# Ledger of designs, part 16: VHH binders against Chlorophyllide a oxygenase, chloroplastic (CAO)

Target 1, 101 residues: Chlorophyllide a oxygenase, chloroplastic (CAO), of Arabidopsis thaliana (Mouse-ear cress) (q9mba1r221to321)
Amino acid sequence: WYPVAFTADLKHDTMVPIECFEQPWVIFRGEDGKPGCVRNTCAHRACPLDLGTVNEGRIQCPYHGWEYSTDGECKKMPSTKLLKVKIKSLPCLEQEGMIWI
Short names: E, the ipSAE of ESMFold2; O, the ipSAE of OpenDDE; V2, 0.75 times the mean of E and O plus 0.25 times the DockQ between their complexes.

## First folded at step 14 (VHH; framework vhh_gefurulimab)

Design n1 (from m2 with E100T Y103W R105E D108E; at its last look DockQ between E and O 0.03; V2 from the best seeds 0.00; counts 0 for: pae E 4.1 > 2, placed apart)
Fold by OpenDDE, look of step 14:
Structure n1 (fold): chain B 101 residues (1-101), chain A 122 residues (1-122)
Amino acid sequence: as target 1 above (101 residues)
Amino acid sequence: EVQLVESGGGLVKPGGSLRLSCAASGFTFSSYAAAWFRQAPGKEREFVSAITGSGDTIYADSVWGRFTISRDNAKNSLYLQMNSLRAEDTAVYYCAAQETYIWFESDEYDYWGQGTLVTVSS
């Protein structure tokens, strides 16, 4: 486990982009308030997700509005039939004022 | 010249399994999105599964939990593991690739194989 962000920086409507294992990731809080970590790249057209917003515990891509939960599953695909889409995620926990992955 | 060549199709009973392969030349799967489509007799071509350059996977609801898309970068090949096959899975399966984004419409893909026939019948 590695500390990668401060708890204070992770609000319900904020996100923290990080670099880990030479890959881009983004940390945000899910619907249950717990932190999650997913790849910072939308599966649709590779748009960085940290450029978007956090909506009700899902991170929304600003390009086409695709939304992902903390487990990396795509929950919304506006103007597209719903398919099973999943981006990579990392285990994430909050402890001692820090976010760990 | 880009070429995609499918293989692995055949006749299988319901509940059986097949593994389709797509070998690419003149094109690198690891850099771009690749997909499987299928077309049943008298029906339109439909999306089955896709894999992005980042390794993210997409599946049609009808095949979720039964099919698995993967790629081998060393062999520059795309695969579709098909388990628990059903009669409605009978179709010609096509390998497709594009250089930019994933897409669910077949007309958005630039490169296509000739297809391999999968028949599921008792």
Scores: ipSAE 0.552, ipTM 0.827, lowest interface PAE 0.5, mean pLDDT 92
Fold by ESMFold2, look of step 14:
Structure n1 (fold): chain B 101 residues (1-101), chain A 122 residues (1-122)
Amino acid sequence: as target 1 above (101 residues)
Amino acid sequence: EVQLVESGGGLVKPGGSLRLSCAASGFTFSSYAAAWFRQAPGKEREFVSAITGSGDTIYADSVWGRFTISRDNAKNSLYLQMNSLRAEDTAVYYCAAQETYIWFESDEYDYWGQGTLVTVSS
């Protein structure tokens, strides 16, 4: 496990971008308040997700508005039919005042 | 035994076309998402295109408008029609399948073919 963020820095409407394992990731809180870690790349056109927003536990890509839950599942695809799409996620836990992956 | 076998690769001039095929066996192909990936020499495998069991399609930006993915569930086959080929399309093309979701990362697919070489050269 690697500590990658402080608990106090991760609010319900914020995100923490990180570089780990030679790949870009982003950490945000789901609807249940628990942290999740997903690839920092929208599956649609590869836009970095940390340029977007977190709304009600979903991270929204700023380019075309695709939304992802903390497990990486795409939950909303504005302007297209919803497909069964995921981006990669990592195990993520909150302990000792830190977020770990 | 699960098996994916690609065919249709070859040498073609820039601007030309090729059609790749992937024959699937050993699982219920119609329930699976299927995808094409490619790997150029010295590079990591990259996503090319995917198709759901119901026939909805997704393409990487680099191939959008030039490549067409399709499937024939009755024949357990996946196809990639490649038009307007460019030198940068030169790669080994791989067929892959995954039961639940389309994934864009190659390490999330458990079923792979052996690959078919496509060379685009003047």
Scores: ipSAE 0.122, ipTM 0.524, lowest interface PAE 4.1, mean pLDDT 83
ESMFold2 (binder alone), look of step 14: mean pLDDT 83; pTM 0.849

Design n2 (from n1 with G53W T57I; at its last look DockQ between E and O 0.04; V2 from the best seeds 0.00; counts 0 for: pae E 13.1 > 2, placed apart)
Fold by ESMFold2, look of step 14:
Structure n2 (fold): chain B 101 residues (1-101), chain A 122 residues (1-122)
Amino acid sequence: as target 1 above (101 residues)
Amino acid sequence: EVQLVESGGGLVKPGGSLRLSCAASGFTFSSYAAAWFRQAPGKEREFVSAITWSGDIIYADSVWGRFTISRDNAKNSLYLQMNSLRAEDTAVYYCAAQETYIWFESDEYDYWGQGTLVTVSS
């Protein structure tokens, strides 16, 4: 486990971009309030997800509005047919005032 | 039928090089992430490298700078160029593919090859 953020800094609409295991990741809170960690790259066009927004527990890519849950599933594709798309996620734990991956 | 078949393993001296190949059939390879894992005698299978369907590349720390993963979607093939080989690289190397993933967890991969043996010995 690596500590990567303070609990108090991770609000319902914020995100923390990190690099770990030589990969870019982003941490945000899901619909249930638990933290999740997903690869910081939208599957559509490789846009960094940390340039987007977090709304109601889903991170939205700013490029075409693809939305991902904390487990990496793409839940919304506003302009195209929905495909089975999932970006990579990591186990994420909140303990003792910190977020761990 | 889905199939992954590794080749290119063999015996090499420390400091040598090998190139592994994995031929995929029976599915749309370009839609999958692909990876190499290895298993040394008496040890658990460990992650080596992965390449996503979007072309992003991941390496384990132990092989960084020595191994190069690549894919050729036109040939439905995955490759691993292994340079500066060490005795610790001795293992059976497996090709794997998954639809979605946690890169270093072997139980997240849907399809596996049978393996190719790499032995690095003086």
Scores: ipSAE 0.000, ipTM 0.109, lowest interface PAE 13.1, mean pLDDT 77
Fold by OpenDDE, look of step 14:
Structure n2 (fold): chain B 101 residues (1-101), chain A 122 residues (1-122)
Amino acid sequence: as target 1 above (101 residues)
Amino acid sequence: EVQLVESGGGLVKPGGSLRLSCAASGFTFSSYAAAWFRQAPGKEREFVSAITWSGDIIYADSVWGRFTISRDNAKNSLYLQMNSLRAEDTAVYYCAAQETYIWFESDEYDYWGQGTLVTVSS
């Protein structure tokens, strides 16, 4: 486990982009308030997700509005076919004022 | 010359399984997004599954939980494991590759295979 962000920086409507293992990731709080960590790249057109918003525990891509939960599953695909999409996620926990992955 | 060659199609009963393969030549698959499409007789070609160069996996809702897409970079090949096959899965299955970030639109794919027939019938 590695500390990668401060608890104080992770609000319900904020997110923290990080680089880990030479890959881009983004940390945000899920619907249950627990932190999650997913790849910072939308599966649709590779837009950085940290450029978007956190909506009800999901991060929304600003490009086409795709939304992802903390487990990396895409929960919303506006104006598109019915697809199942999942991006990579990392285990994430909050302890001692820090977010760990 | 760029080529995609599908194999593994055949006749199976409902509930059966098949594994399709797609061998690429003339280009490196790992540099492209790769996908499977299918076309049933009298129907339009439809998206089945895709794997991006970053490893993201995409499935049509109709095949979720039954089909698995994978890629072997060393063999420059794409695979589709099809389980719990249904009559409605009967189609010619095509392998495709693209660089356009539009995974589920057939018109956006640069390269196509000749297709392999999958028939699911009792």
Scores: ipSAE 0.602, ipTM 0.841, lowest interface PAE 0.5, mean pLDDT 93
ESMFold2 (binder alone), look of step 14: mean pLDDT 81; pTM 0.826

Design n3 (from n1 with T57Y; at its last look DockQ between E and O 0.74; V2 from the best seeds 0.00; counts 0 for: pae E 6.2 > 2)
Fold by ESMFold2, look of step 14:
Structure n3 (fold): chain B 101 residues (1-101), chain A 122 residues (1-122)
Amino acid sequence: as target 1 above (101 residues)
Amino acid sequence: EVQLVESGGGLVKPGGSLRLSCAASGFTFSSYAAAWFRQAPGKEREFVSAITGSGDYIYADSVWGRFTISRDNAKNSLYLQMNSLRAEDTAVYYCAAQETYIWFESDEYDYWGQGTLVTVSS
């Protein structure tokens, strides 16, 4: 496990971008309040997700509004055909005042 | 110089399985997004599945749960495991590649193979 953020920095509507394992990741809280970590790249046109928002426990890409849950599954695709989309996620936990991946 | 070569097509019965391969050469496969498309006679080419160099994926809803896309970057290869095949899956299957971004529209892909025929019939 690697500590990558303080618990105090991760509120229910914020995100913490990080660089780890030679990849960009972003940390945000799911609907259950638990932190999750997904690749910081929308599957649609590769927009960095940290430029978007967190809405109801989902991170929303600012380009076309695709939304991802903390496990990396795309849950909402405005104005797009039905597709099954997932970006990579990492195990993520909150302990000792820190967020770990 | 860039080349994509599909293989593994054939005749299978409904409910059967088939694994397609696409061998890539002439470029650094691991940095490219790769995809499978298919085209049935008299129909437009349609998206099947795509995968980034890092393993993010997308599937058309019609194949979700039956098809599995994968890649082996060390072998410069893309695969499509097709299970529970149906007659509607009959088509020429093409592999395609473009920069690291996943697209479901065929006109966004720069490199294409010649196709491998899959026929699902009794």
Scores: ipSAE 0.031, ipTM 0.452, lowest interface PAE 6.2, mean pLDDT 79
Fold by OpenDDE, look of step 14:
Structure n3 (fold): chain B 101 residues (1-101), chain A 122 residues (1-122)
Amino acid sequence: as target 1 above (101 residues)
Amino acid sequence: EVQLVESGGGLVKPGGSLRLSCAASGFTFSSYAAAWFRQAPGKEREFVSAITGSGDYIYADSVWGRFTISRDNAKNSLYLQMNSLRAEDTAVYYCAAQETYIWFESDEYDYWGQGTLVTVSS
């Protein structure tokens, strides 16, 4: 486990982009308030997700509005036929004022 | 010359399984988004599954939980494991490759295989 962000920086409507394992990731809080970590790249058109918003525990891509949960599963894809999409995620926990992955 | 060659199609009963393969030459799959499409008789070609350049997996809702896409970089091949096959899965299955984005639109793909026929019938 590695500390990658401060708890204080991770509000319900904020996110923290990080570089880890030579890949871009983004940390945000899920619907249950627990932190999650997913790839910072939308599966649709590779838009960085940290440029978007956190809505009700899902991170929303600003390009076409695709939303992902903390497990990386796409929950909404507006104006697109129904697909099953999942981006990579990492285990994430909150302890001692830090977010760990 | 770029080529995609599908294989593994055939006749199978409902509930059965098939594994399709796509061998690429003239380019490397790892540098492209790779996908499977299918076209049933009298119907339009439809998206089945893809692996994005970022390594993400995408499936049509109709095949989720039954089909699995995979890629072997060493063999420069793409696969589609099809389980619990249904009559409505009957179609010619095509392998396709493109750069990275808009992977669910067939007209965005640069390279196509000749297709392999999958028939699901009792």
Scores: ipSAE 0.356, ipTM 0.710, lowest interface PAE 0.7, mean pLDDT 92
ESMFold2 (binder alone), look of step 14: mean pLDDT 80; pTM 0.820

Design n4 (from n1 with G53W I58Y; at its last look DockQ between E and O 0.51; V2 from the best seeds 0.00; counts 0 for: pae E 9.5 > 2, framework grips)
Fold by ESMFold2, look of step 14:
Structure n4 (fold): chain B 101 residues (1-101), chain A 122 residues (1-122)
Amino acid sequence: as target 1 above (101 residues)
Amino acid sequence: EVQLVESGGGLVKPGGSLRLSCAASGFTFSSYAAAWFRQAPGKEREFVSAITWSGDTYYADSVWGRFTISRDNAKNSLYLQMNSLRAEDTAVYYCAAQETYIWFESDEYDYWGQGTLVTVSS
C-alpha cells in the first residue's frame, strides 16, 4: 500500500491528481463517499480528467462530458450512445487520515 | 506507406466462432491505438472494439463478453476473436489505427483496412 493523499483534502466535489507507477492517476469520492483511484485520462479524447469536475460521485471529463465512477466504468456519454467502456483503476482505501493505493 | 490488411472472414453458423487478423505495415504499430469497426449492408459503420497502445481494451455493448480484441506488437498485428456469433454480427469488419487514444467515432481514425466479410447464417 502507498499513502498518496490526505483524507481531509478529498471532499465530495474535489479530486486529487497524483503521479504513481509512472502513470497519471486521479482520486475522488464515489456516491457512497468512499475514495477511488482511476487513470487520469478520459478514454474518449485523452483529456486529463483532473481538468473536469466531480458531481454525484462521478468524475466528468471537460471535453465531451464523459463520466466515470470510482471503479473506472464510463457511466455517461452525453454526445454518443452509451458504450461499455472502462479505464484503469487501482484499489483504494481510506485509513488513519490518509488515502492509500 | 501505411497499410492495414484484414483476413479471416467467412461464413459461419450462429453460435460459431471466427478469428479475424489485421496485419499492419509501414509504421511502428506498437505506438498506435487500434480498433475494429463493422458495417452491415445498408447501415452506418459502427464501433466494435478497441485496444490502446498500452493494452487497455474496450468493447461495444453488443459484443461485450463474446468478442476479445488483442494485439501482437512484435508482429504488428491486431486480432479479434469472435465467439457465440449471431446473425446480427454479419458485416464487413474493418481494422483501423490512430496515433493517439481510443476514439469511438469512425471519423477520428486515419488509417483503415479494406475490410473482411463475416457472414453469420444457417
Scores: ipSAE 0.011, ipTM 0.209, lowest interface PAE 9.5, mean pLDDT 78
Fold by OpenDDE, look of step 14:
Structure n4 (fold): chain B 101 residues (1-101), chain A 122 residues (1-122)
Amino acid sequence: as target 1 above (101 residues)
Amino acid sequence: EVQLVESGGGLVKPGGSLRLSCAASGFTFSSYAAAWFRQAPGKEREFVSAITWSGDTYYADSVWGRFTISRDNAKNSLYLQMNSLRAEDTAVYYCAAQETYIWFESDEYDYWGQGTLVTVSS
């Protein structure tokens, strides 16, 4: 486990982009308030997700509004066929004022 | 010359499994988004599954949990593992490729294979 962000920086409506294992990731809080870590790349058009917003525990891509949960599952894809889509995620926990992955 | 060649189709009973393959030549799958489509007799061609260059996967609801798409870059091949097959899965299955972005409509894909027939019947 590696500390990658401060708890204080991870609010319900904020996110923290990080680079880990030479890949881009983004940390945000899920619907249950627990932190999650997913690839910082939308599966639709490869837009960085940290450019968007956190809405009710899901990160929303600013390009076309696709939303992802903390497990990487796409929960919303406006103006598109509803398909099963999942991006990569990492285990994430909060402890001692830090976010760990 | 760009070519996609499907194989692995056949006759199986309900609940059975098949593994489809698609061999590409003239281009590299890893530089493209690859997809499987299918067309049943008298029906329109429909999206089944896709995989991006980054490995992200997409599935139609009807095949979720039963089908798995994968790619072997070394062999420049695309695969579709089909488990728990149903009668409604009967169709000609097509391999397709297009640029890095995913499209769910068949007319957005640049390259197509000839198709391989999958028949699920008791």
Scores: ipSAE 0.411, ipTM 0.759, lowest interface PAE 0.7, mean pLDDT 92
ESMFold2 (binder alone), look of step 14: mean pLDDT 81; pTM 0.825

Design n5 (from m2 with S54E T57I E99S E100T Y101W Y103E R105E; at its last look DockQ between E and O 0.03; V2 from the best seeds 0.00; counts 0 for: pae E 4.3 > 2, placed apart)
Fold by ESMFold2, look of step 14:
Structure n5 (fold): chain B 101 residues (1-101), chain A 122 residues (1-122)
Amino acid sequence: as target 1 above (101 residues)
Amino acid sequence: EVQLVESGGGLVKPGGSLRLSCAASGFTFSSYAAAWFRQAPGKEREFVSAITGEGDIIYADSVWGRFTISRDNAKNSLYLQMNSLRAEDTAVYYCAAQSTWIEFESDDYDYWGQGTLVTVSS
């Protein structure tokens, strides 16, 4: 496990971008309040997700509005039918004032 | 043994067409999303197109309207029909598969073919 962020930095509807394992990731809270960690690259157009928003436990890409849950599954595609698309996620937990992956 | 084998690459003039094939074996190909990636010299491997086992399709913007992906699950084969080829399409084309989900990053795929070279020049 690697400590990668402080709990205080991860508020409801905010994002913490990090680099770990030589790749960009973004941490955000799901609807249950638990942190999740997904690749910081939208599947659509390879846009960094940390440029978007977190809405009700989903991170939304600013490009075409695709939304991802904390497990990396795409849950919404505003301008097309929902396809079976996912991005990579990492195990993530919150303990002792820190976020770990 | 998981195996993906591409074929159909070659030299073609701009405006021409090629059809690439990928033969899969060693896993239940029909359940998986399958994808084409390409890599030009000195560039990173980039997503071209993908198709789910149920036939849902995504194309990169750079190839939309010119390339057609298809699959034949009975033959465990994936195809890419490339029309209106341009010099910028010159690359090694790779077949990839891993899961039932479409994934856009090359490092999200464990199963790769050896690649087939497509050269578009006059």
Scores: ipSAE 0.135, ipTM 0.543, lowest interface PAE 4.3, mean pLDDT 82
Fold by OpenDDE, look of step 14:
Structure n5 (fold): chain B 101 residues (1-101), chain A 122 residues (1-122)
Amino acid sequence: as target 1 above (101 residues)
Amino acid sequence: EVQLVESGGGLVKPGGSLRLSCAASGFTFSSYAAAWFRQAPGKEREFVSAITGEGDIIYADSVWGRFTISRDNAKNSLYLQMNSLRAEDTAVYYCAAQSTWIEFESDDYDYWGQGTLVTVSS
């Protein structure tokens, strides 16, 4: 486990982008208030997700509005087709004023 | 010359399994969004599954839980493991590659294979 962010910087409507394992990630709080860590790249057109917003525990891509939960599953997408989409996620926990992955 | 070659199609009974392969040459799959499409007789070509350059996966709802897409960078190949096959899965299956991002319409992909026939029948 590695500390990567301060608890104080992670509000319900904020995100913390980080680089880990030479890849971009983003930390945000889920609907249950617990922190999650997912790839900072939308599966649709590779838009950085940290450029968007946190809506009810999901991060929303500003490009086309795709929303992801803390487990990396896409929960909303503007499409006429039903799709299952998942981006990579990392285990994440909050302890001693820090966010760990 | 860029080429995609599908294989692994055949005749199976409902509930059976097949594994499709797509071998790429002239380009590297890992630098592309790779996808499977299928076209049933008399129907339009439809999206089945995709894997991004980052390894993210996408499935059509109709195949979720039954099909698995994967990529082998060393072999420069794309795969589709198809389990619990149904009659409605009968189609010609195509692999495709797109250099920028995933697309759900067939007209937007850069490269296509010739297709491999999958027939599910009792």
Scores: ipSAE 0.359, ipTM 0.725, lowest interface PAE 0.7, mean pLDDT 92
ESMFold2 (binder alone), look of step 14: mean pLDDT 80; pTM 0.812

Design p1 (from m4 with S106W; at its last fold request DockQ between E and O 0.89; V2 from the best seeds 0.67)
Fold by OpenDDE, fold request of step 16:
Structure p1 (fold): chain B 101 residues (1-101), chain A 122 residues (1-122)
Amino acid sequence: as target 1 above (101 residues)
Amino acid sequence: EVQLVESGGGLVKPGGSLRLSCAASGFTFSSYAMAWFRQAPGKEREFVSAITGSGDTIYADSVKGRFTISRDNAKNSLYLQMNSLRAEDTAVYYCAAQDEYIYFRWDDYDYWGQGTLVTVSS
């Protein structure tokens, strides 16, 4: 486990992009308030997700509005049938004022 | 042990057709999302198409209208019907499997075949 962000920087409507394992990730709080860590790349057109918003525990891509939960599951595809699509997630926990992955 | 074995590759002229197959074993095939990727010489491996266990399909823009992905769960087989082939379709085609979800990055799939070569040339 490695500390990668401060709890204070992770509000319900904010996100923290990080570089880890030579790949881009983004941390945000889910619907249950727990932190999650997913790839910082939308499955649709590879847009960085940290450029978007956090809505009700899901991160929304600013390009076409695809939304992802903290486990990486795509929950919304505004312009098409919702398919079983995921982006990768990492185990993430909050402890001692830090976010760990 | 999980095994994926591709077949059906070969040499074809532009405008021609090929049908690729992938024989799967060692896992519950029907519960997995299956995908085709391809890698052209000197290029990165790219997404071609995928199909969920329930039969939902998705395609890269470059192959829409020309390629058709399908599966036969009774035979543990994945297929890729490739029509109207182009020179730029030349690549090694790989079969991939990963849980019940579709991923668009090749490195997010845990299981791969050895690939089958498709060459489109006049």
Scores: ipSAE 0.693, ipTM 0.853, lowest interface PAE 0.6, mean pLDDT 95
Fold by ESMFold2, look of step 14:
Structure p1 (fold): chain B 101 residues (1-101), chain A 122 residues (1-122)
Amino acid sequence: as target 1 above (101 residues)
Amino acid sequence: EVQLVESGGGLVKPGGSLRLSCAASGFTFSSYAMAWFRQAPGKEREFVSAITGSGDTIYADSVKGRFTISRDNAKNSLYLQMNSLRAEDTAVYYCAAQDEYIYFRWDDYDYWGQGTLVTVSS
């Protein structure tokens, strides 16, 4: 496990981009309030997700509006039928005032 | 345990067609999304197309309208019909699987075939 962020820095509508394991990741809170960690790259056009927003526990890509839950599942595709698409997620824990992956 | 084996590659002239096959074993094929990737010399593997267990399809923009992905769940087989082939389609083509979801990055897939070479040249 690696500590990558402080609990106090992660609010319900914010995100924390990080670089770990030679890859870009982004941490945000799901609808249940628990943190999740997903690859910082939208599946649609590889846009960095940290350029977008967090709404209702989902991170939204700013380019075409695809939305992802904390497990990486795409939950909304505005221009097409919702397909079973996922981006990589990592196990994520909140303990001792820190976020760990 | 999990095994993916591609076939059907070869040498074709520009404008020609090939049909690739991928034979799958070691998992419940009908439950999994399946994908094709390709790797040209000196480049990273790139997404070509994918199909869900229910038959929904996605294509990279560079192949849309020319390539058709399909699957036969009774035969545990995945196919890629490649029409109107161009020199830039020259690559090793790989079959990939992970779970029921489509991923667009090669490094999100755990299961791969050995690849089949497609060469488009005059």
Scores: ipSAE 0.503, ipTM 0.801, lowest interface PAE 1.2, mean pLDDT 88
ESMFold2 (binder alone), look of step 14: mean pLDDT 92; pTM 0.936
OpenDDE, look of step 14: ipSAE 0.481; ipTM 0.765
ESMFold2, look of step 15: ipSAE 0.490; ipTM 0.790
ESMFold2 (binder alone), look of step 15: mean pLDDT 92; pTM 0.938
OpenDDE, look of step 15: ipSAE 0.623; ipTM 0.818
ESMFold2, fold request of step 16: ipSAE 0.491, 0.489, 0.479; ipTM 0.790, 0.790, 0.790
ESMFold2 (binder alone), fold request of step 16: mean pLDDT 92, 92, 85; pTM 0.933, 0.934, 0.863
OpenDDE, fold request of step 16: ipSAE 0.692, 0.691; ipTM 0.852, 0.851

## First folded at step 15 (VHH; framework vhh_gefurulimab)

Design q1 (from p1 with T57K; at its last look DockQ between E and O 0.78; V2 from the best seeds 0.59)
Fold by OpenDDE, look of step 15:
Structure q1 (fold): chain B 101 residues (1-101), chain A 122 residues (1-122)
Amino acid sequence: as target 1 above (101 residues)
Amino acid sequence: EVQLVESGGGLVKPGGSLRLSCAASGFTFSSYAMAWFRQAPGKEREFVSAITGSGDKIYADSVKGRFTISRDNAKNSLYLQMNSLRAEDTAVYYCAAQDEYIYFRWDDYDYWGQGTLVTVSS
């Protein structure tokens, strides 16, 4: 486990982009308030997700509005039928004022 | 041992059709999302189409209306019917498999075939 962000920086409506394993990731809080870490790249057109918003525990891509939960599962596809689509996620936990992955 | 073997590639003229097949073995085929990717010379491997275990399909915009993905779970086979082929469809086409979900990044798939070359040229 590695600390990658401060708890104080991760509000319910904020995201913390990070670089890990030479890949871009983004941390946000899920509906249950727990932090999640997913690729900072929308599955649809590879748009950085940290450019979007956190809505009810899901991050929304500003390009086409695809939303992802903390496990990386796509929960909304506004312009198409919702399919079983994911982006990669990393285990993430919050402890001692830090977010760990 | 997991194995994905693509076939059906070849040379075709613009406007022509081609049907690719992918024979899968070594895993529970019906439980996996299957995808087609392609890589043109000098370009990155790009998503073409995918189909979930339940049969839901998705296509890249560039192939919508022209390509059709399908699967036969009884035969552990994935197919890609390519119609109205264009020069820009020229690429090595790869079959990929990943758990129950579709991914659009090629490097997020667990299993890959060796690829089959599709050349569209007049």
Scores: ipSAE 0.596, ipTM 0.806, lowest interface PAE 0.7, mean pLDDT 95
Fold by ESMFold2, look of step 15:
Structure q1 (fold): chain B 101 residues (1-101), chain A 122 residues (1-122)
Amino acid sequence: as target 1 above (101 residues)
Amino acid sequence: EVQLVESGGGLVKPGGSLRLSCAASGFTFSSYAMAWFRQAPGKEREFVSAITGSGDKIYADSVKGRFTISRDNAKNSLYLQMNSLRAEDTAVYYCAAQDEYIYFRWDDYDYWGQGTLVTVSS
């Protein structure tokens, strides 16, 4: 496990971008309040997700509004039919005041 | 052991057609999304098309309207019908799988075929 963020820095509507394993990731809280870690790249047009917003446990890409849950599943595609699309996620644990991946 | 085996590549003139096949084994084919990628010389593998287990399809902008992805779950086979071929379609075409979801990045797929070469030339 790698400690990558403090629990106090991760609020319900914030995100923590990190670089780990030679790739960009972003940490945010799901609807259940638990942290998740997904690749910091929207599937649609490769836009960095940390340029977007977190609302009610979903991270939203600012470009076309695709939304992802903490497991990386795309939950909303505003302009088209929702398809089974996913971005890579990592195991994520909150313990001892820290976020670990 | 998961295996993906592409076939159907070859030499074709611009404007021609070609049908690629991918035979799959070692996993529950009907529950998996399947994808085609291609790699031109000197470039990274790029997404071409994908199809979910339920038959929903996605295409890269460069091939939409010319290529058709399909699957036959009874035969564990994935297909790519390639029409109106252009020189820029020349590449090695790969079949890929990961799980029930479509991923657009090549490095998110663990299962790959060996590739089949498509050459579009006069």
Scores: ipSAE 0.446, ipTM 0.775, lowest interface PAE 1.4, mean pLDDT 88
ESMFold2 (binder alone), look of step 15: mean pLDDT 91; pTM 0.927

